# Designs tried in a protein design chat: VH-VL binders against Large ribosomal subunit protein uL10m (mRpL10). Part 46

Target 1, 224 residues: Large ribosomal subunit protein uL10m (mRpL10), of Drosophila melanogaster (Fruit fly) (q9vpl3)
Amino acid sequence: RGKINIQRPKAPHYERARVVAVTQPKYPELPKAKSCFKTRAERTQQQQENPYNEIIAREVRNWLDHSRLVAFFHLSSITADDIFRVRVQLHKQNLHLKSYGSKIIEQAVKNTRYEAIVPLFHSNHCIVFSPDPEKTAALLRIVRRVPQMVLLGGIVEETMLSRNQLVAYAQMPGLHAVQAQLVQTLSQAPGHLIQQLQAHQNSFVQVLDVHAKNQMNEETPKST

## First folded at step 5 (VH-VL)

Design x24 (from s2 with heavy chain R59D; framework fv_anetumab)
Fold by ESMFold2-Fast, scan of step 5:
Structure x24 (fold): chain C 224 residues (1-224), chain A 120 residues (1-120), chain B 111 residues (1-111)
Amino acid sequence: as target 1 above (224 residues)
Amino acid sequence: QVELVQSGAEVKKPGESLKISCKGSGYSFSEYWIGWVRQAPGKGLEWMGIIDPSDSYTDYSPSFQGQVTISADKSISTAYLQWSSLKASDTAMYYCARTLYDSSGHFDYWGQGTLVTVSS
Amino acid sequence: DIALTQPASVSGSPGQSITISCTGTSSDVGSYNLVSWYQQHPGKAPKLMIYEVSKRPSGVSNRFSGSKSGNTASLTISGLQAEDEADYYCSSYAGSNTYWVFGGGTKLTVL
């Protein structure tokens, strides 16, 4: 019966409702601004960081600090149904897909070890969190079915990894040995790793440039 | 070199079962997905379904859901397409093709095709 | 089922350039840079000619090029040769429920 096998990876309706209820964030309400004249002190206070934004930023920091696996993705145009199906598949593997505004992420990582990653969030993005780094292979198997989600890189056991390193990590047994290699790589050039993470996001902006370069290469055959 | 070799042509009667094969060689079989594509006589290409041999995850085109079963045996680097009960309308050329485990979105190598003829 | 629209036939003479269009929707060609083109000679399996809109696999002539604008992708063949006479199919990723959709195919005749 191939129909059962086809439907097994997809959430049934009852489970779909349960997953949505569990995974949806609860946000505090933003206070409504008044249009009346205000004193200098009141106007200055209105320009301060919103306390509700700080509560959400604190939750993001908690996700970062308590997740042993964090993966960053560029998110192209995707239907609500497609992203929902991805979210359900991820949740079954204890992988939590979250989307936060760029300003909230910036506030969350400010003055933390993660601050260097802020440039990755300049365009549409999403983040996957998990307490279990052994789920990296499951994450990549699910995401490769979703071309709209482009892996930029991630953090495993508090170590920043490029896309290629994260893919390699997913395929390697022996977490201890892999961790040693990552520490050695990062000690060489931390800035280079961050640049690699940013390069993947920039590829979409540079599609025409890459195309132009490919046309040039076609006109100059390589030696064989 | 990368190669996908499919089983030979089949002639069947309506109601009969059939299982055709696609064997990969020259690459790590579990690192690539295998898709199945149908081409009816004188018609174009139709994607039927796909399998990830590493975990046997399958998905199917809505047009072929419940009509066929896709499976794989990674120990012998072989994917399969199976019908429990053939119909005359199943007469077609069937191709297997591979795609990279990354978000490549294309089929880079194709099998030679298996012609299935279903007639009374 | 045909999901992407291609002309049924296109013709050209040796040395000329021709273009084959492939029109989809905002949910496939318009949403993803995952358009591929396949060449099929009579009695043979399809061969990948272009992937990711404009990239060529090793071994494919530089006479073949691809592009995309909005919901329409195009395959251009320059310096037509007799060996180019074949059926050409476009394909696009169409979301995780559908995966890939194909065009109806275009028969290229070289006269």
Scores: ipSAE 0.007, ipTM 0.462, lowest interface PAE 10.4, mean pLDDT 76

Design x25 (from s2 with heavy chain R59E; framework fv_anetumab)
Fold by ESMFold2-Fast, scan of step 5:
Structure x25 (fold): chain C 224 residues (1-224), chain A 120 residues (1-120), chain B 111 residues (1-111)
Amino acid sequence: as target 1 above (224 residues)
Amino acid sequence: QVELVQSGAEVKKPGESLKISCKGSGYSFSEYWIGWVRQAPGKGLEWMGIIDPSDSYTEYSPSFQGQVTISADKSISTAYLQWSSLKASDTAMYYCARTLYDSSGHFDYWGQGTLVTVSS
Amino acid sequence: DIALTQPASVSGSPGQSITISCTGTSSDVGSYNLVSWYQQHPGKAPKLMIYEVSKRPSGVSNRFSGSKSGNTASLTISGLQAEDEADYYCSSYAGSNTYWVFGGGTKLTVL
């Protein structure tokens, strides 16, 4: 106790919180019993909402509202040097790598059209934002060299896309109108999905039926 | 049927320029990256660099950065490896190989190889 | 230049199992599950046998298997056959500055 009084240069509260959160060492200090720790943590969380979380959630909403490209990644263990190098390469392409806690993401997107992304953030994750959706190809080129970052999906022009849809979008010509039409087409094919599932179901049933009939036609002699 | 076909063997003198080719067929060329791998006589494989034909983005091994140029022309489904000035130490078999756009950089199909001999 | 360490040669008899090791560092084999194995017969191009440590491409015999422990990856060939006689190379992702490195190669002799 009795920590030194640091001189107070004026910095915004949320910026200070962000710097501390980003630079905070992530290391386990002591082994703890899970059941006891969980009960204590749950009680602490329910006692009072953390004002810091709402400030950062507001920042996340701002990024989502002002970005025409948002990509979601699972992030495995990565060195500080590697993530810094990735961040620099992304920044040169106007791509902004951000990392936020799952609870902050949930608070940011709750009761919005993006609420469906919450399950993507149940493990280590990061998000890349850009005002320019034409940078999707550049993003995927850079990230392919970083095996710790696995693409989960994204949002392009306010439309949620799967990993495969984002990869397809990245391979399109750089004309905004053409890319927007493709995004709509990829997102509006539920009938094709249903038809493909039924076709696969019918093919699988047919294979099983043929196999069963072939086995029935192969008589195992049981006569005297 | 996926195939990578490389240009024929070359015999050159030190100081000469050279450009060898690798043509893809049987697949969507721009959807796969093309890597170049060198094998000196009696030696092992060494990765040189890679190109995305869709936008000509390249990455090089530190050992080959500045020594060679990799390029591609997606309109004719062909990737290239080029030297501005050959050295005797460039004598080797050169392979091209493809890797899927969203895969982790293993090479699933390989060209037959181009033997480059640099001698007087 | 960084190279992964493989034994220069291994040998076995038909029907036996052999294992080829590939040792790197914590910055390549130890850090990433991106290890590939290639088979090369004399005068021919390499052929992918294993990728991402343990996965087999279509058309590769299930006699070939891959594994990794710490900084060492291993290729195991069971039920050894005469046509398995070849050079085998491992490869690993080695970080964003280097990307890919190959092992020195192992000559497999079927005796």
Scores: ipSAE 0.006, ipTM 0.438, lowest interface PAE 12.7, mean pLDDT 75

Design x26 (from s2 with heavy chain R59Y; framework fv_anetumab)
Fold by ESMFold2-Fast, scan of step 5:
Structure x26 (fold): chain C 224 residues (1-224), chain A 120 residues (1-120), chain B 111 residues (1-111)
Amino acid sequence: as target 1 above (224 residues)
Amino acid sequence: QVELVQSGAEVKKPGESLKISCKGSGYSFSEYWIGWVRQAPGKGLEWMGIIDPSDSYTYYSPSFQGQVTISADKSISTAYLQWSSLKASDTAMYYCARTLYDSSGHFDYWGQGTLVTVSS
Amino acid sequence: DIALTQPASVSGSPGQSITISCTGTSSDVGSYNLVSWYQQHPGKAPKLMIYEVSKRPSGVSNRFSGSKSGNTASLTISGLQAEDEADYYCSSYAGSNTYWVFGGGTKLTVL
């Protein structure tokens, strides 16, 4: 209703219920013969699925575009009460737990920078979104107590991270400090630094190293 | 033993600032969130907001957003509720209560309450 | 604002059972098993009596029980005693934009 923070979409439960209601028109199409053509139920199912998939795929893309932290999980059997308790814990940290079908995810990420995530969703899965990448540590603390959720990997500040990289990243405070230091380093000698990073192909380790150095530097100056 | 101890009663004039406190003891302060609940004279309970002392994450009820500030100092196990400018309508009993964020949904221990009276 | 509807008052005699209702919407009570009940004696802080619809904290009498059907949660007190006379408040998780909502409270009188 008011100005919407693009990093905070409307409540997923309300939004999804409304989308489902809008996208379930009755398609009263009749088959000409039961033995020769698809049944009415089969035709209705195919038509209903198409509009729903388009709308939910758009929702998924919106979450991906407006979240600076995205974590992917395998989800084993869990009770509704238990998953809801987890969802409440996560939501208090501005972490949003979502589940989508594999076809919807594939449709949402096709021809985008996120297309590489599709293989993660061939089995039971869920995704946690947040506008705040500094919440990675809080996310992992919460999920550590939920054995049914197994971390597969994630995206932090548009950078794809493996499970091990995301876990290591969570131990490092100060994403802003790390980014500021990287910008300073790049501005000093951009060609040479980029070549070195490409040769090592270890941008996560570089980020961690920069953060460690930046922590020391911040305590050196006496003022401002 | 778990205990939440709140600061004493306050009598203020409209326009004055105020900061009341809630001190936790007998538990790991940073493992629990602190909520603030208001009760106007003769009225029911109204949830105002919460804070996670571990990282100072706060969330305010829509009715209280911008009207109060919630903060915490984990080094002394104390949460705060403050007003920059009090109104007569702020006259109420204010309770702090803790909630465990990994079980979430209920307030298991409550402070004794701080009565705030705002009158000219 | 008060989002959950409770009767303003309820009464019973010692030894009887009474039930207090708490009606919300599909977005709070109807969606979540996170309903709590608090007892408040005059001049005292609230005390948690029931959490997660039907669970009791240690130290709370088994005369107190909770349940939920659709959008309505209920607190039942069996074997009423004089010390049960108090105000009772229900609370529910109400989604990401609100977190918790409270009921208006019910005054229990033990005659």
Scores: ipSAE 0.006, ipTM 0.446, lowest interface PAE 11.9, mean pLDDT 75

Design x27 (from s2 with heavy chain R59T; framework fv_anetumab)
Fold by ESMFold2-Fast, scan of step 5:
Structure x27 (fold): chain C 224 residues (1-224), chain A 120 residues (1-120), chain B 111 residues (1-111)
Amino acid sequence: as target 1 above (224 residues)
Amino acid sequence: QVELVQSGAEVKKPGESLKISCKGSGYSFSEYWIGWVRQAPGKGLEWMGIIDPSDSYTTYSPSFQGQVTISADKSISTAYLQWSSLKASDTAMYYCARTLYDSSGHFDYWGQGTLVTVSS
Amino acid sequence: DIALTQPASVSGSPGQSITISCTGTSSDVGSYNLVSWYQQHPGKAPKLMIYEVSKRPSGVSNRFSGSKSGNTASLTISGLQAEDEADYYCSSYAGSNTYWVFGGGTKLTVL
């Protein structure tokens, strides 16, 4: 009936509203201006877009900074069992086989002295780290057994070495003085070395493509 | 000239231990791996295992893991194959052979063989 | 067993050509192009005849040739001679877990 007039009592000013609690929805206003620049929220979102990648990138930087031997490999198709056995054998020699995505490698080395290695990681790859450069010979013996892993080059005592230079380093008798001298001599050509590593990768990729195609004669995938 | 020279023939009883040798000459012994290949009488070739003499890294065939021990002494350019307890089924010709590395796929030089006979 | 499959015997006449097959799996012969062939005369050590499917060591006659198609490798001996009468073994690299596997062997008789 409409006669019931619930009179709203005079609301005295209270420090605490004990009579009744009322909730109300709140919505933000839409932005009024358009800009080609990202909003603060969009910039914050983009910075947080790959937080996991930044954590792993820090791990990669730590490996690079604390390893006196780093070797780069092109990696062809290999079974989980085969790579596991390689990891175990390398680990016994304090050699640590790691695989990281190219975006993580790029993020790890961007604006660092290692930035020049980024092009090596545009295809399938893996990296072996060790605190002990004397293990280079052991590394090369183990990797000779794994035709799916093709040595591209590496870093020894912060100096970039081509495949042939790394092999020469591994064969040196009387390690300390001779190795230090070789590393010092080779420190003068980083750009040239990258070109050599890329050329070797391209040559081996072509050989591997021919080999893989021949091996898949009877295993060629049929139409899906 | 590259050659591998193996120790002489052995006649043993079941349960006895045995160590046979393979000495390399005419090349840098530590630059090549040494494999061991068995041939039972009238049967085919079976690879047993392989060793890198430079660091004594050793790998065994799944069929021979735990049955034999392979070792090497690079100071005297010699590799060894050893049994702790021989069985009659160990009667065979044993060859050592050289390979560049364990995935090279081939053995280029072979020893003359050591005949091991195990009988009661 | 994981041994490669070879015929037990093959025969031919002097001057003839013969072929010995060696069949494995996609995990060995099919994967690596690391197939080798060994010749063994009675009472002698094996001798490497072919490596990496088709390559000959120095001193091995060009009458010996190797090939591979899929999971099967083949050794062909042309212009058969009496001295070719021997046992022939194929082998293949079979991955880092197994390393090498051998075929059961083929006895070649020259009649």
Scores: ipSAE 0.000, ipTM 0.428, lowest interface PAE 16.0, mean pLDDT 76

Design x28 (from s2 with heavy chain S30T; framework fv_anetumab)
Fold by ESMFold2-Fast, scan of step 5:
Structure x28 (fold): chain C 224 residues (1-224), chain A 120 residues (1-120), chain B 111 residues (1-111)
Amino acid sequence: as target 1 above (224 residues)
Amino acid sequence: QVELVQSGAEVKKPGESLKISCKGSGYSFTEYWIGWVRQAPGKGLEWMGIIDPSDSYTRYSPSFQGQVTISADKSISTAYLQWSSLKASDTAMYYCARTLYDSSGHFDYWGQGTLVTVSS
Amino acid sequence: DIALTQPASVSGSPGQSITISCTGTSSDVGSYNLVSWYQQHPGKAPKLMIYEVSKRPSGVSNRFSGSKSGNTASLTISGLQAEDEADYYCSSYAGSNTYWVFGGGTKLTVL
């Protein structure tokens, strides 16, 4: 949308802190010694209350607020070199690939209109963001070459869409009025989106099982 | 208007090579994939393979992998289907058809077809 | 080979309604709302009649409608006309290993 969001993380906190730390003189050690060792209970509580997760969750909310296209993917094992090549191809189309932990996604979207997406992220996942919804077709074209990435669904112009609905949206490139009408038509059954996305994910697992069984049958041919 | 125009009918002998064409017009050729569909005489439709003309990326049906080659020349908005060595069993009507991408699930515009007859 | 199951033939009289079924598996018709229907007149190329289960392209009569229940998709033609006499093929997306599968085709005869 391009406007400043008041929930956006303030830049440049990290750079400012680094500059201040470098330019300020170091104080001499205080006479009261402090132990660096923490008890097991203290360490466990600090891990549970990790404040850095809230900073990353704010970053996720910022991406959601400034993106008119958000696509969700299941991500299988992929090499660093391969994901880098995908990221470069996506970046050329103003598409931004991000990966966040499922707890961070849950924290970012809780008490928002997007809370329903949380179940999609209980397995390995990644998200692609873009301010340009016309890039949906380009996104799908790039991702089909990456068998490790399987489209689960997304959000277009603040409307949650299943995989099939995103595919349909991609068929209307370059026509914003037609795209808006399509989104409205596709979004007429809001109660069933998660069921549709989960069914699609379950169907993917079923297809893998069928493929494995077919491979076993081919490996054990029967004589006439 | 969107149109796919295919090359004319071919009569060949077994062992000969052949390349047939499908030219797109009335749309941005690189924004759509081109698929090839085979129909043997008196039989149904069989999907053979598809190509993305923007970078010549291809996917083949398992039944046709290694049997044919699909290619495209985006500078002249033309896709091709090629055999290195024809068999009598290759006698069929061959259609090209357009789809937005490989998982769109449908072909919205079809060429008129190219009849290939292979006889000894 | 694996194909979607269609009846070999269906017949009707002008003005009547007929339905053609297309049965697949949970890995194609049952998994994806990506079922299409094609009409083919003798000696002609197939024409897209229905896509994504129930959507019509521009220029296709509203007498043609599509639906899906479980692993079975259906094409219904109402107000049957002589020009509807043709072969009808269903197709479904079947995942990234197979892409598309076609039905065996149904010959519609208008009496």
Scores: ipSAE 0.007, ipTM 0.449, lowest interface PAE 11.6, mean pLDDT 76

Design x29 (from s2 with heavy chain S30D; framework fv_anetumab)
Fold by ESMFold2-Fast, scan of step 5:
Structure x29 (fold): chain C 224 residues (1-224), chain A 120 residues (1-120), chain B 111 residues (1-111)
Amino acid sequence: as target 1 above (224 residues)
Amino acid sequence: QVELVQSGAEVKKPGESLKISCKGSGYSFDEYWIGWVRQAPGKGLEWMGIIDPSDSYTRYSPSFQGQVTISADKSISTAYLQWSSLKASDTAMYYCARTLYDSSGHFDYWGQGTLVTVSS
Amino acid sequence: DIALTQPASVSGSPGQSITISCTGTSSDVGSYNLVSWYQQHPGKAPKLMIYEVSKRPSGVSNRFSGSKSGNTASLTISGLQAEDEADYYCSSYAGSNTYWVFGGGTKLTVL
């Protein structure tokens, strides 16, 4: 036995843990042919329409049809607790945060006027729905404190708006007529939402273009 | 006028329980979260946890999870910080502070602080 | 890195400018524009001076400014005055596992 070092009382437990770890069973790697077969079998099963997907797609269509405010967000890495907290804050304002798979969204909007939004959902995403378009300002106030959620655009009164147009709408007074006029003025083809997403992804290119134009204007100053 | 008023100084022995309070006034208590920040004598600020009074949702610093309990009673606009069994190492100044959102990370108004002294 | 790194002390003379650094990691200061600065006089509660990296609350002197580059945030105090002598703490959101962290604090001496 001898004298035990008080600073190292865990030596026996360490040795035991090491032996257990070495003797842990190891799972064999699946052969390539077997893995390929499983994938193929799953794909052939997917050729049949999944009743669950149609039920959820119908749910998404109901949200789109009955919400006067819909906002689309890119979602960076966020924990379940953080997203739950945001969902609770939004719910207090009658704003409903929902997440759906890209295929379900595609199925929901196929052959509708909203089909062009599908490319927005090919990466991590979420959607906020509300029956009350007056809540757009409250939505943006809440989301500005959630750096993981990046506004891509939205739909107000069934009109597709870019990120900047939605921000402009939020700054309007609560007068229905003024807000309706703005929506009509700023309304865009569905492809404009994709353009806004691409602008966000390619902001560096935009900066370079602006810089080049500024350099040209600086070198040839002409103001009278 | 927005104010956070904390309970008075406490002198306790190790093993005793304690509950201190933070009362908000001059604003809608349900619209702001209350955080608790500790400052040991001669040391820096240390975040302990936060509560949303509207639904009593709490989040704790990993260092304080299981060490303290944060609660709130929105009917009297008061948040609480409590210990089931105090230790000498709990001797510190305790501040409450409000924030608009849990992810904002900034506290705009602070209470005056509650000094807790734990000694035999 | 749970605690943000600040210099223990900094000093200046009235009328000068000083800068206090706050260094974190790519998982806190580098990832989020949620950096705050607090001023604490001896025996008093902290006071918010800067939030969201560079914004000032109402009532805070424009002599105080904030900035960020990579993983380091900075508080700059211009036109230094005797009443600026205090402890300064930075804070950042550090993600959903840690939530918020404070820096170790910097003692500003005005000589």
Scores: ipSAE 0.007, ipTM 0.443, lowest interface PAE 12.1, mean pLDDT 75

